VHH binders against F-box protein At2g23160. Designs and how they scored, part 21

Target 1, 307 residues: F-box protein At2g23160, of Arabidopsis thaliana (Mouse-ear cress) (q1ks79)
Amino acid sequence: MNSSSPISIDLIAEILSRVPSKSVARFRCVSKPWASMIRRPYFTELFLTRSSPKPCILFATVADGVWSFFSLPQYPYEKSSSASVAASAKFHVKFPPNNMRIGHNSDRRYFSYGYTSGLIYLYGDSSDDRSVICNPYTGEYAILPYLQRYRKTYSFLVFEPIEKQFKILFMAYLSGDRDHKILTVGTGNMKWRTIRCSLRYEIVSEGVSINGVLYYLGETSAWDNKDYDLKYDYAIVCFDIRSEKFIFFEIERFCRLINYKGKLAVIYFEDDVNYQSCLYRKKNYVEPDAINKLNVWVLEDVEKQEW
Key: E = the ipSAE of ESMFold2; O = the ipSAE of OpenDDE; V2 = 0.75 times the mean of E and O plus 0.25 times the DockQ between their complexes.

## First folded at step 8 (VHH; framework vhh_brivekimig_d4)

Design j6 (from b12 with S50Y T100E S102T L110H; at its last look DockQ between E and O 0.21; V2 from the best seeds 0.00; counts 0 for: pae E 5.3 > 2, grease 27 > 24.2, SAP .761 > .668, placed apart)
Fold by OpenDDE, look of step 8:
Order: structure tokens, then C-alpha cells, then sequence
Structure j6 (fold): chain B 307 residues (1-307), chain A 121 residues (1-121)
């Protein structure tokens, strides 16, 4: 009489996902079906999702090419009273290992870094000019295949949520080959693949990744885009991480890109003197009468470009 | 395809020594840090030791510190774990672990069969 456990395997998975890992290990011995379930990637994912460590703030310091990673626990809800809970930062690891150095530069064109979903990507002025992915908590790392950086380039670490893959988008310098490089982080021999981008632009913002799309602002005016009838000096670049395709939205003004409730939002001042242009032109033209109106637009449909 | 094949396990008396080996293939071995992980009967996986890609940095769990030595030969694509002064508590299935990256963190590939170490009197 196969006493069909009145509890569905799914429910059991849910229950077990909420118990300590030590307990889960013990539960492997309960039955073959349980053991099988616990071994399934689904359960691992479920368990890890549920056991998600308390949100922590990750800090990194860099000195002479050596990175030190620290974390602070972030207690969401404890409105703890004014008592300055001196949260002591926990040291995790120094990176890279001995005989390796990853230089830091404040200019992102000379140093690239990214952090997403617990993974750190570093590409610095190392002797080997190699990119590294690293777990800042454990120090586990992998050196990515060699990719020669030509002049000023940007790199993005991105996560594709459907396939649950990390990718690194390495942007080519505009004067060179129009070919960007992309690498999927995975098992086996990682390889850089070439992606063609039809639009030439200078990256002038940080990347914002939202639901599998990477957004950043590009300045198009500095480059010959003969294939495009561009009306404006800027474009929002939308990179679909899964399909590895680019979509471009022209935008009239320099703006800041943010994630607003899972959607791309742009923030700009109506009289926004291109601050960057001002910085470079040393002309502080503060128009005194500039009604500094902050505008926020939310992209409702990427395909339709509806704001 | 990434392959990790562990060997060197066996039955030893307390105080004895074993040397585990892991043959790696299907990836650039020297580009990855490697770890040993073990799972004792009825217990969850336990991280044992870490080694950098070129072997210049090593880490150990407190439970094995001073007794175990991790090393690697990149020319042979082989990871080693020298285990000295073995204790009954060291009884476990030992896995060679390549870091894998997921959105939930770094995981070790447990697709390998592991090698069984039994420490008994």
C-alpha cells in the first residue's frame, strides 16, 4: 500500500526550502522522492531564494591594485531608535590573489567594474589586461578570456533573468571596429562573441539593467552616423540581453536614467545645460532665470517608444 | 563539457593520510580558482579549501586548517588535496569544485561523483 504522502512534492519542496540547510540534508534520507526532489535544480533555486541572506551592503576598497571586500548587514525594518548601531563591517576577502593586480581608475573608460546578483566583474589596468569575475564573499573567481582593450572602452556586466545567465558586454572604441564583444558567463570554455552595433555613440551614462534590458545614454553627435537620420545629439541605447540586439531611442537632451518601479525612467531638467558640456567648456553659464523644472518620464513600452 | 573526476579516496585509520586528486577537463583550468567541498553522511555540503588559479593563494576551513593542503598542477589540469592527521569527522564524500556563477550566488558543480573518504578505527 504505497501510502501516497498526503503532501504534494511541491509543497514538500516549499516546506524544505524554508528549513536550514542542515535539515535539508537530513531530509534526503526520508525517501527516494525527497532525495530526488532535493537534488533538482529547481529546489536548489527555491532554497537559495528563500534562504537569501539578509540584504547586505557590499563595500570595496582598493589599494595598489588589491581589492578588499566588506559587507554591512542591512536591517530593513528595524526603525531602531537613534542609537547609532555601529554596524561593524565584515571583511570577506582580498582580491586578486597574490601576483595579480587590478588597477583602479576613476575614469570608467580605463577601468570597468560591475556588480549584479552577487557577482563582481573587474577589468582594470592589470598587467594581463584580463577581465575577472569574482564572488566578493568567497574569493572564488575566474579569469575571462583575453580581450584586448583599445583605448577607451566600456564594459557592462548584465544578467539575463529568463535564462539566468550573466553576460559581459564589452564595447568597442568608436574609432575602431564597430564590433562589440559579448561573453556569456557559463560552464566550459567561455568565448567572446562579436556583436555589431549600427549606431556610433559615446557612452555618457552608467548602465541600468531592467528586466533583461540594459539601458544607457549615448552621445551620437560626435560620430558619423550616416546611416541614421538623427535629429538629436543623444540616444538611449536599449540592449536586449537575451537576444543581444540593440534598439535606439533618440532623445533631445542629456538625461539621467533610472529604474522606476521596474521601468526605465529618464530625469532631466527642462533648461538643462549639458552639465558635461559645461564641465568641459569651463563656461559656467548659469542662466539665472532658468526655471529648473525637473521632469521625469517613464518608458511604458519599449517597442512602441511610448513614454 | 566540464568534467571533474575525483580520486584517491579510501578507508584510513585515524591519524592517517590520504591524497585526493581531481582531474579537470573541458575548461581552462588555470583561469579558475578551485575548491574542495565535502559532504558527510547526513550533513550538508561543507567547504574545505580554496586555491587560486596559479596556486599562489590558499584558504582552508577552520576544521581542516593545519592538516589539509590544497595544491594544483596546471600543466596536468589536476587539483590535489593532501589530507593529514585524518579524523573520523573528516569522513565524507569529497568533491572537486569549479566555481559556477548564478544569480543566487556562486555554486560548486556537484555533477561529479566525488571520492569517498572514510576514517574509521
Amino acid sequence: as target 1 above (307 residues)
Amino acid sequence: EVQLVESGGGVVQPGGSLRLSCAASGFTFSSYSMSWVRQAPGKGPEWVSYISGYGDSTLYADSVKGRFTISRDNSKNTLYLQMNSLRPEDTALYYCAKPEWTYLGTYFDHSSQGTLVTVSS
Scores: ipSAE 0.241, ipTM 0.648, lowest interface PAE 1.6, mean pLDDT 82
Fold by ESMFold2, look of step 8:
Structure j6 (fold): chain B 307 residues (1-307), chain A 121 residues (1-121)
Amino acid sequence: as target 1 above (307 residues)
Amino acid sequence: EVQLVESGGGVVQPGGSLRLSCAASGFTFSSYSMSWVRQAPGKGPEWVSYISGYGDSTLYADSVKGRFTISRDNSKNTLYLQMNSLRPEDTALYYCAKPEWTYLGTYFDHSSQGTLVTVSS
């Protein structure tokens, strides 16, 4: 990544993978009965922007804790120079409002954000900070219930596609079994619930959600996981968003996880030229030996990502 | 259960004033930005105004700027819209709106009745 950050590349690939041509066309067809039920500007605005056959790339600039959200048409981004791209950006909103504090840190272990399906989750590492969920196009937001934080914390905004629910998974530092929390967003009485993960690890990747499963990489070498008879220093952690249960598979080396056309792609780091990248394409549904016991499938049919 | 109950509508002459209220329950009111939305007879819904959770930031549609003022009282879980210099074009059913976090599928719909504002001579 000579000219770009790892986050930027992953975000672009994630957005491009989630707006396929067929999904956009289906989205407009499904919206006809939805349109008859929409009587609010929020729902109308969402329908119009999501039914467009011209997908956009959402990005943000952050200065002094204030986020400015912009979008670009997807096609010009690949062809345009940096000066032309900046001139084409459409500004949406600055966030947060006055008198609201949201901590910011470039280290993901102390500040992070989540984006899925048009919503942004922002959180920080200070006990004074409140976590928020926000529509980056309109500035509409809700402050989430208080959650006391210590040291390093990791959180993920995820979407459960069957119940059509957003959830926020908070993984507490140093505890495999205790103090992990989950929140279902959009209920009238939002409350953090305790959730258990018995494996102990340091989270060392961003999360990627594919077909109702959140994937991320854990480094297990600094922890005593004697009940699991681990052979390697890394595990791919799989969180089933609906059941709220954890499954994991060991992997030999640090890797990057990315969603490529609805399938988990595993990209290996330096020092192994033969398998430097394990990026898979269509008709690649064979279980690779390099990721050991990872069950990764390409779904061509029934998954309901109605974009 | 989330409930939003609008009131304060009525019939007024052009240039008149009305104050709408929206009583909220079933959620932590101060944690949410809130909006007013209106629907004129035979027209689609139109966003009117927005207010932040603590009331320190407001936005207005161009059609109502300078005439309407949104406010909230978080101790009473109540949202307000002061409407001055009313015009016949402001005739509509007015609804208050809490942010909705649905993506197609299942979502909450606020089954409120709204409050009717009629501006006529």
Scores: ipSAE 0.322, ipTM 0.739, lowest interface PAE 3.5, mean pLDDT 65
ESMFold2 (binder alone), look of step 8: mean pLDDT 80; pTM 0.797
ESMFold2, look of step 9: ipSAE 0.175; ipTM 0.665
ESMFold2 (binder alone), look of step 9: mean pLDDT 80; pTM 0.794
OpenDDE, look of step 9: ipSAE 0.194; ipTM 0.624

## First folded at step 9 (VHH; framework vhh_brivekimig_d4)

Design m1 (from j2 with H54Y S102D; at its last look DockQ between E and O 0.30; V2 from the best seeds 0.00; counts 0 for: pae E 5.3 > 2, grease 25.8 > 24.2, SAP .737 > .668)
Fold by ESMFold2, look of step 9:
Formats: structure tokens, sequence, C-alpha cells
Structure m1 (fold): chain B 307 residues (1-307), chain A 121 residues (1-121)
């Protein structure tokens, strides 16, 4: 299907409000007008630097196995003019092997995506075994090499800023004998490499990349970690993207991770829990009207673990 | 090593046709979307056409819509461009292009020789 249907901003809002979440994937991005620029070897002067940072809402729809990507201004209601803005799909595509099935669950382990620097990483449920990297503005994509995975695995699209390379970190679910994998995105034949992580945990957060380090939250209580003598149920996992090495910090409780002025910040509420886990266990449900205090801690030095 | 070898260019009269081919090696061809890019004398590179990995989705620059057809044969690792109703402004060095990525996003590496198309009376 090679059609591009104009859609007004008002209609898009109506569509998003009425479509089940399993049918809509949505991304936030900054405009990247140079993402598909053509380059020749030995001629860097063709690049006009200073990309436009105009914020936009990037989203995708899937119908009959056809993915359609759309871009909208992030602030459509800031114009003083009452003129509406129509949006049309930039392109339509089917991704091998089976059109990238969409799970109905918002859990990243069943359907996942990543976005950085105008590149989207996508995979469906565990039965697909293939994933894709795609430029959502131009349609250029590559299907990643086969990697068998169990249900409830997790992966991250990350950028290594010194060598200027994208990598995909695959964290295998540790109920079997499978190893974690990493792939460098490049011009050659991409292959998964085995990587070691000594601590065992379930990944329970999104990843945050800051200055060449990927951070995410691991839940360790259900795993055998004899060598670590752990006191708490959680650890912040720090993956140095260049060296491909892991460092861990124990924490007392579930928290959220954000980038604060180029440093990792930890945000938690006094009664905060892993909300997804609590939904599966009804008798552990926390009352919504409980008194909450917002606490913020900023990591000052990753190696020294100073806050 | 990734290699892209273009062929099928030549001199043709206005209104004529040519079929360009690109032999690909050093990567899993069917896993990549592919493009044709051209560079006219004294001008910068211009994107011409795009095709998805399965060949089921195509895009064209406005200047070539209705005249050019991109296709691929994944069993032969070959990309094609059928060029009909050629015009003098189609005169250019034509490259087949595989997407790649760096910190600025997606780009095409035009390090191949290309194939020259000249349209003149």
Amino acid sequence: as target 1 above (307 residues)
Amino acid sequence: EVQLVESGGGVVQPGGSLRLSCAASGFTFSSYSMSWVRQAPGKGPEWVSYISGYGDSTLYADSVKGRFTISRDNSKNTLYLQMNSLRPEDTALYYCAKPTWDYLGTYFDLSSQGTLVTVSS
C-alpha cells in the first residue's frame, strides 16, 4: 500500500482516543531534517550543520500488517490562527518476517521500541525472533539478524558517543542458559556478540542513556545472586556503552530514572511500587489516595556511587 | 566488505529507455531497504527512488514519478531501475545506495563507481 492520507490534528486526536492501545504505537521525538542526508566519502562539506530542534509527536499505526508513520507538531494549539493542520503518513511498510505483531500489553517485554537520534528500534512478541531499525522519516530500515529469545526479554537501542555507533543491548531472560547479546549497527554484516552480566535481575524500567552510559532498574529479589550479598530488592544497572561493562548500585525501593542536566536522577514516591507487578497481584494494590512524598536524588559520580 | 556495482548506463536519445542494475554483496541484501541516488554534472546528489526489503513498498522523487520503476530480485542480490521517457535533465551518474547510520542519523555511502546515464540528441 503506497498511499498517504491527509489527516487533521483534530481527527488524529479523535482516532487516538478511540483506538485500543494495542493498535497504536507512539513516540516522542525532536525534528531531524538531516537524518536522511546523502553523504559521499571524503566530502563532509555537504552537511549543513545546525539541525532544526522543532519538537514533534511521532506515532505509528498498524493495520492489516501495514505500518504507517506520522509526524505532528508537538504543540499544535500554540498558533493564534485557527487553521487546522492536516497530517499524512510519510510512508507505509510491512516488516519481515510477519509484519511485526503488536502485543496488547504495555509491558516492554511483549512489545518494545526505542528511539534515539531519529532512529527507531522495534520488535514484537517473542515468537517473531526478528526486529528492525528504521528511520521513521524516510523509510530506510534494516532487519536485524535472527536472535532466539524467550518471552519477557528486554533490549535497548543505545548510542556510543566516542566511536559514534548505535548498539542494541539484548538482555536475555535468565530462566535458561542463554547469554546476553550486543549488536553494533553498521555498514557491514551485523552479528550478535555474547556479553556477560554477573548480576541476575528482572528489568523493570525504561532505559536512560546519559553520556555513554545506559541506566535501568533491575529487580533482584527472585534471583540467586549469592556472590553479591544483596540487602535490597532493587539495583540500578549502569552499562558503559563503549567498554560494554556493567556496574550495579543497590537501592531500597522501586524508582524512576531520568536525565537531569546530564546526570542520572532517581525519583520515587513513599508508597511507590512496580505498578505493573501490583496489577497482576490484586491483594497488593496500594490505595490511590495514600500520602505521597516526591523524593529526588541525583547521581554525581557513577564510579564512586556519590549522590 | 559491502560492495555495490552499478551497470546499464549509456548514451540514449530523449524519450528512450534504460535499465540500470546494481549487484550487491557483503551484506544480507533482503534485510535492507534500498535506494537509487543520482548526481548530475555540477550539482549535488539527489535521491531518486526507494524500495522496501520485500519490494512491496516504493517511493519516487517527483521528478521521476511515472517514468522510473524501482525493483529488486533478492534471489540474485540485485537492485534495478527501469528508466523510461528519459529527458536531458536525467543525465547523471547513478548510484545504488544502502542505508547506514552515524550520530547524524541515516545516510547513504556513495563510494561506488556508479553508472553514467547521458540523455542527448
Scores: ipSAE 0.221, ipTM 0.720, lowest interface PAE 5.3, mean pLDDT 68
Fold by OpenDDE, look of step 9:
Structure m1 (fold): chain B 307 residues (1-307), chain A 121 residues (1-121)
Amino acid sequence: as target 1 above (307 residues)
Amino acid sequence: EVQLVESGGGVVQPGGSLRLSCAASGFTFSSYSMSWVRQAPGKGPEWVSYISGYGDSTLYADSVKGRFTISRDNSKNTLYLQMNSLRPEDTALYYCAKPTWDYLGTYFDLSSQGTLVTVSS
């Protein structure tokens, strides 16, 4: 019996557009029609128009494998005078449950995390290498299927905006199997799928997700027998989240990747070198000087590699 | 395919008790937190209770706190809701809910049939 709400979907949309986002999220659980309505772009627009989303900063503390999630409202602090307006953080939830722990490691190769559209992904240095997705506000969660990793590895939570799906990309270690793993977050039995990649790069940056493409900086090294030195090559690795394909852009230098107005941008100084590279490339060590030129390049076309 | 089958609903007098069950299949049950959600006639859905994957953590809506107890048996892939001291306002269709995620956040697919609880004198 399709519990036909006596209230029209349009009216419900109108009402929900005026409630807090957290409430809207909960209301998605009410019925399929409601869920469907809330997922429509017109509702998002309606909601954004009517609800001045108070931007909040989400942050977490971790102790002994237990995470505490907090949010801070971004109040326009009127710089008024002397009153130390102590911004009070709002506590939401401790995670994981008492019988579970997710260890934190300063080395991201042993600990991965992501947050996108209200979903947090945690992969920790735990004894059982568990990965979880959870709602940091309510504590609702799912444990992902076990995946054995070889040595140090990275994983990314990504969102595909067209199909509206979350995926987790698990990157294989450089010297291991050339197969990456990907999992689609959804209904039913989640399974890791294998993605083959023809080129292997060591990940040397955080991932930046822009319009359904994940970008990160990769590094390869080759021993130069002539100079008895390690040569480093860099590439921007592009992962199309929908097609699950990789594209590689070779670049000459270590750089920082950023999202600049919805486009990938790279930032580097002309004399900026990777510290690790400097450790092995003693002969090519360049001391930073005051004459450093800051370069910013914006990727205009991914397929054509036009900057 | 994810399947959730609720049972145990019925008609009860105020102050009475019911125990709801939910049989889950099509996913690794113990890997998910689970919730109960209810929808009263003419009202929107209301979250009722939460339980962690191994059952060591539980949460309740203020409206049911102290009266309802959520539990689970992972060996049987079954979720339970013990409802005591039932009130007329508890009258609703009760759904077993597995969390799902999309770009808007966490939601529950309430496509199951649910089980009807009616509290009336």
Scores: ipSAE 0.261, ipTM 0.674, lowest interface PAE 1.4, mean pLDDT 82
ESMFold2 (binder alone), look of step 9: mean pLDDT 80; pTM 0.804

Design m2 (from j2 with H54Y S102D L104R; at its last look DockQ between E and O 0.24; V2 from the best seeds 0.00; counts 0 for: pae E 3.0 > 2)
Fold by ESMFold2, look of step 9:
Structure m2 (fold): chain B 307 residues (1-307), chain A 121 residues (1-121)
Amino acid sequence: as target 1 above (307 residues)
Amino acid sequence: EVQLVESGGGVVQPGGSLRLSCAASGFTFSSYSMSWVRQAPGKGPEWVSYISGYGDSTLYADSVKGRFTISRDNSKNTLYLQMNSLRPEDTALYYCAKPTWDYRGTYFDLSSQGTLVTVSS
């Protein structure tokens, strides 16, 4: 299994589909046009796992709030000619249409996105104060109902597997509990419904959904949470997608969350001391020798916080 | 309750014209891109045309480019398809279609009655 061989295009597509959208270092090995496009101030990429017949790379460019979606065809191995790779990109759609804009921002508090099964959710800084769901291959879309613009927000596109419904959870920072919203995506009139979360925090991780529960990391130290006897600066927030209820438990340090074999696992590095140091590492390629120790814990029982 | 009601179909000679209409209700019409889909007897659905929410972007299947024009009037919640230079192969039941999303991704709910277009020599 340790046999070295040229990296196939299928493996390259799978690797790129798993790279975080903000990581520049993970794209250097494929082409100079990739690196050039990534470093431009108006460029953002979305990478996805395989499509129906074969894995492919889905990516996007953005300028002035207008998104263009592309995919790359399969190749047997990595090709060092960057002009040949760029010429092979298949354009799908320009989105959104000219009469609206979805602004991009690298800070998750001002820009949110989600992707699943050919559905993209986008929320960004826009004069329309609206968000959108779309199919990046066909351009079919819907503009979601109005939400009052908040400077610091985070949104999650989630799937409720029993009712087979998509939902969008919208969390407004530094606002009263009436400003958190949820919307069920569907055929009928979509409406934002107010939901209550009494714990106050800043969202500092991506969300991960496992068995109908959305997990994310909250940083709680900047808020007065008197109704909770909090010991640490972080909490893992658990949102039950069907009941629309929150549960949380404390965790002593910043961590990353993953789905490991159907259970929540946390990962941290010994030199990760706060959210800002981890953002700096994500924006720059982190050499393997810069990491002291990888630690992994798997949650066994959410109600008992048993690991 | 989402409702889409098509009208304007009929029998025409080859080379003739028809204008289809679709009255929409039960959703915010201008917030959705809309499409026309047709289904010939014994065949599966075929996408025909697409229009953005405010009408500033349109797409057409190759088989109808230059002959069909999609439009919308958001003040009347109405989608239109102007069909010119009709051919016998355009004979089909025509549906207006609103995108919907579930676990399968994006799909069209073609539960309306549609409007029948018959082109015969």
Scores: ipSAE 0.450, ipTM 0.828, lowest interface PAE 2.3, mean pLDDT 69
Fold by OpenDDE, look of step 10:
Structure m2 (fold): chain B 307 residues (1-307), chain A 121 residues (1-121)
Amino acid sequence: as target 1 above (307 residues)
Amino acid sequence: EVQLVESGGGVVQPGGSLRLSCAASGFTFSSYSMSWVRQAPGKGPEWVSYISGYGDSTLYADSVKGRFTISRDNSKNTLYLQMNSLRPEDTALYYCAKPTWDYRGTYFDLSSQGTLVTVSS
C-alpha cells in the first residue's frame, strides 16, 4: 500500500530544508522515501542554501589597530509591532591577536581593509605590515605571504562565484612596474602571481564586485600611458576575476561606482570632487550631500560599453 | 601539499588525561591560526579549541573549558591538546584543523586520519 503521502516529496524537501540539521537527521527515520530524499545531493544543496545563516549585519569598531567585530540579527521588521525590539549586538572576536600588529592608516583613502562574503582582509599601511585574511566571527586567520609594497597600498578582496574562490588583487605602485599581484586563497602555501596591466592609473574609488567582475575608478591624467591612447582623465577598470584580465572604459569626469540591481552604475554629481586624487587636498573636500544634482548611468553591455 | 598528522589518542578512564599532537607540514605553520575539531560517533563535527599563530590567544568550547589546553610549538610545526579530566562525552575522533576559505566560508578540511580518543570505564 504505497501510502501516497498527501504532501509531495518536493514540498517535504522544501520544508525539511528549513529545519535544523539535527531535526533533519531525525526525519530520516520517518519513512524510506524521506530517508532517500534527504540523502540526495539535491537536498543537501537545498538545505545548505536555505540554512544560510539568518542575515545579520556585521559591524566593526577599530581602536589603535584592533578590530572588534559585532553582529546584529536582521529581524524582518514586521511594520506592525511598535515594540522596539532592542536587538543586542553580539560580540564575536577582537582581531588581531595581542602579539600581532596590523597598521591602519587614518586616511580614508588608504583604509587597509576589504570585506566580501564573510571574509575580512587586512593588508596594513606600511611595507612591514602583514596582510591577513580572517573570519570575523571566529577569529580564524591566515597571514599572507610577504609582498613588498610602496607606502600607498591599494588592494581588493574579491570572490569569484563560478570557481568559488577568494582572490586578492594587490595593485602595483604607479611609478613602478605595471605588474599587479594576485593571490588565490586556497589550501597550502598561497603564492602571489604577477598580472600585467596595460594601463597606469591611480585608484580613486572603492571596488565594486558584480557577477565576477571587479570595477573601480582610476585616474589616468597624471601618468604616462604610452601603450594606451586615453582621451579622458579617468577610466573605469573592469577586472574579470576568473580570467584575471583587465578592460578599461574611458570616462570624462570623476564619478561614483555602485551596484545597481546587479549592474554597474556610475553616479555623476555636479560638484563632486575626487577626494582620493593624488593632487587633491583633504581640506578641499566637498561632501556629496551638498550636491543637489546627480546623473546616473547604468552599464548595459560591458563588451559594447553601452550605457 | 598540506599534511596534518594527529597522534596521542587512546583509551582512558574517566578523569584521566591525554595529550594529543598534530604534526603539520606543507604550509607556513606560524602564519595560521589552528584549531582542534572532534567528531563523536554518530554526531557532526564539533569545534573544540582555537589558538593564534604565535599561541598568545586561545579559545575553547564551553564543553571543554577548564579541562583542555591548546598549545603549539612553531619550531616543531606541532599543535598540542592537553586533555584533563576526561569524560565519556569527550569520546571522539580528534582532528587538527587548519582554516581555509571558499564559497562555504571558513572551513576545516578534515580529511586527515584524526586520532581516536575513547573515554570509558
Scores: ipSAE 0.732, ipTM 0.905, lowest interface PAE 0.6, mean pLDDT 83
ESMFold2 (binder alone), look of step 9: mean pLDDT 82; pTM 0.821
OpenDDE, look of step 9: ipSAE 0.501; ipTM 0.797
ESMFold2, look of step 10: ipSAE 0.362; ipTM 0.784
ESMFold2 (binder alone), look of step 10: mean pLDDT 82; pTM 0.814

Design m3 (from j6 with T102N L104K H110L; at its last look DockQ between E and O 0.44; V2 from the best seeds 0.51)
Fold by ESMFold2, look of step 15:
Structure m3 (fold): chain B 307 residues (1-307), chain A 121 residues (1-121)
Amino acid sequence: as target 1 above (307 residues)
Amino acid sequence: EVQLVESGGGVVQPGGSLRLSCAASGFTFSSYSMSWVRQAPGKGPEWVSYISGYGDSTLYADSVKGRFTISRDNSKNTLYLQMNSLRPEDTALYYCAKPEWNYKGTYFDLSSQGTLVTVSS
C-alpha cells in the first residue's frame, strides 16, 4: 500500500537509456553536466535485484534529500516502447520521513550507498552526519549509531557470506585518523568497532565485493608508506570481510575493477592518464576510440596474487 | 537484550475499542520505525500499521484504515495501537515489531508473547 504517485515518462526513458541492452548490471546514474543549473536537481540511483525468480530494476529518484523508490520488471524494457515500460513502473515508498533529509552528492566522500537483498544503506552529505539502513519497498528503517568523526569519509555496505552478516565499513582519510570503523548490521545493539590498515592511500575507485572480499583501488606514495618500499603509485586493497583483515598488492597504473564471473577483473584503457592528472584536467569521459583498446586481467587467487 | 512486551488485549464486543501498548527496551527506540503485526487463528502474520521513529509518518493496512491509530511516546519507549470499531475479523494475537535485517532482507522477529484481542458477540 506504498503506491501513491506516478513517475514521469521522460524520467523513465532517461533511466532505461542507461541500462545495458543485453544484460542486467548495477550502476549509479548521475545528473547530466548541464542539469546543475536547475535550482533543485534530482539524481537517479539504479539498483538491480539478481537473486529473485523474477529480477527487477530497483531505482530511486532524489529531490531535496527525499528519495522515492520504484521498480520495473526486467524483461519489458527489452521488448517494449518507452511509454509501455513507464506505465509498468511501480512506486514503493518515499523515504526518509518528514523530519530528516539524506542529500545526494557526486563526491563519494560526502555521499555513499549500498544495496543488497532488500536493504539499502545511505550516507548523506554534510547536512546530516548520520547514516541509515532501510527497506526500499516498505520504508522500515533504522538510524545507525552516532559516529563522531572530524571529517566525513568513504563508506561501504559489505556482505560476509559464511556468517551471513552485513557490515558497514567507514574508511579513514589518508592524512587523518588511521582508525577505520566497522559495524555489524542486525546485532540488535549495533556499535562501531575500530580496525586498522597499515597501508596509507587515497581511495580512487568504487568498491567491488566478491566472495566475501571487498576490493578497491588506492593511490599510494612512498612518502606516506616508507615501511613498505613501494614500487608503484597504486595498490589494489583487499578487505576480507569475515576476518576484517586488509591485504594489498601493487599495480602499475590506474585501472578499473569489475566482478567477472565471481573473480576480480582489472581493466586498463590505453588512453587513460595518471589519475591525478585526469582530476586536474577535469576530463569528463574517455575518448570514444579509446574504449576499443583495453586489456583485461583476472585475479585467480587473492592471497597468492595469481592472475 | 531487545525486549518488546505487549499488553492491553482482551475480549470485546463488535464495535468496541481497545488500546494496545508495547514497552520497548534494549535498543534506541526513537532510531527505529515500528510496526504492529497480527496473526489470526490458523493464519499467517499480517502487517497492520507502521510509524516512523519520531511519529511524523504513519501507514495502515486497508483492512484497518480509519479504525486504528498507531502512535508512540519516545520518552516512555512505548508504542501504542488504538483500535476502534472492532470487528470479529480483527480477532488475532497482536505483536509490536521492530525491523531487523539479515541476508534475506528486512524482517520482523515475532518471538514475543503478543497480546490477544478477541472480538465476539
Scores: ipSAE 0.544, ipTM 0.867, lowest interface PAE 1.9, mean pLDDT 71
Fold by OpenDDE, fold request of step 13:
Structure m3 (fold): chain B 307 residues (1-307), chain A 121 residues (1-121)
Amino acid sequence: as target 1 above (307 residues)
Amino acid sequence: EVQLVESGGGVVQPGGSLRLSCAASGFTFSSYSMSWVRQAPGKGPEWVSYISGYGDSTLYADSVKGRFTISRDNSKNTLYLQMNSLRPEDTALYYCAKPEWNYKGTYFDLSSQGTLVTVSS
């Protein structure tokens, strides 16, 4: 009679923390000790921690301005079996609702979108210039307060990791609007605040958010920056999300910004002369004599501008 | 400050009907999707129904589908839940819920008083 040693209550808690909540509810009826354990704050915390949505891949399809959000379950990569686990995508929600129109445009100034930490941001040039945040899984959303801008420009959803806040940065078209706008996602009536920007530039890259800093490339030559002794046509603009301050440092050439292992990196080809040259380079046109040397520089210290 | 005040709860017999109301203030009501959430005694919160800002889209939990109807009057900043064919399992504290976001995701602040619905024979 192999007296199977009773499973420890801790182990039971661990097991139950991994089962659906409905099952946990059922297991309360198994025994008084189980019921007691399940009612303990420790178990609640454990359960919530474990029930935290396993990292899933979220993706969307867009048709006629309507987003369909799907998720793929991330199967724990069991190292071993090469078997291509065909994961079925789960449909969540279509967004926006039928009577809501968010204008789509190929120009990012007229249509912006972002995703961070489970939150979707959409901005579209419509009659109402709507900025919207939404939950892609459930469809809950909020239309942000109307913001009138002189001209359409870029906006970014960003997340501040220390204060754990979402913010929307709406950039100024600097020929008209001098100041950027920022909104902190919160309770009640959200308000746009003004952020001063002394440097004038055209945004010429996608934004990269790394550890509470938003990075993007600005073309400064397009604007009158008499207050600055600029040597180059481009600058990397750094927006500290927490302090809501801008810093910038010049860069010699057009480059792409990427997140490289949690650090900002810039990438360029030696033959990349300027932004325009990059735009016109047909994906498939490789000049036979082109020095195809890819340069990657990693920013080690933002304040010191050490690469 | 965001305020949500639920009303319309009461005691009804199985098969009965109730209409819940929620008066909203402190935010632009039409700019938000709204939901009803309920919490039965000894149970966790359960999402019941969703409505878009203009009321053109609605969603329901399977448990209430076909019986409950969510609606809103934006001119009055009021959310409604028509509950028909009530069942004992519908007994719960019902909350009007505005979506909020934090680092954990979307959540509902259920700090309002709610309105109690009791379905009993």
Scores: ipSAE 0.888, ipTM 0.965, lowest interface PAE 0.4, mean pLDDT 87
ESMFold2, look of step 9: ipSAE 0.449; ipTM 0.831
ESMFold2 (binder alone), look of step 9: mean pLDDT 84; pTM 0.832
OpenDDE, look of step 9: ipSAE 0.542; ipTM 0.820
ESMFold2, look of step 10: ipSAE 0.492; ipTM 0.847
ESMFold2 (binder alone), look of step 10: mean pLDDT 84; pTM 0.832
OpenDDE, look of step 10: ipSAE 0.746; ipTM 0.910
ESMFold2, look of step 11: ipSAE 0.465; ipTM 0.830
ESMFold2 (binder alone), look of step 11: mean pLDDT 84; pTM 0.831
OpenDDE, look of step 11: ipSAE 0.347; ipTM 0.709
ESMFold2, look of step 12: ipSAE 0.439; ipTM 0.840
ESMFold2 (binder alone), look of step 12: mean pLDDT 84; pTM 0.836
OpenDDE, look of step 12: ipSAE 0.803; ipTM 0.934
ESMFold2, fold request of step 13: ipSAE 0.443, 0.432, 0.420; ipTM 0.822, 0.813, 0.805
ESMFold2 (binder alone), fold request of step 13: mean pLDDT 84, 84, 84; pTM 0.830, 0.833, 0.829
OpenDDE, fold request of step 13: ipSAE 0.867, 0.874; ipTM 0.960, 0.964
ESMFold2 (binder alone), look of step 15: mean pLDDT 84; pTM 0.833
OpenDDE, look of step 15: ipSAE 0.314; ipTM 0.695
ESMFold2, look of step 16: ipSAE 0.530; ipTM 0.857
ESMFold2 (binder alone), look of step 16: mean pLDDT 84; pTM 0.836
OpenDDE, look of step 16: ipSAE 0.524; ipTM 0.806

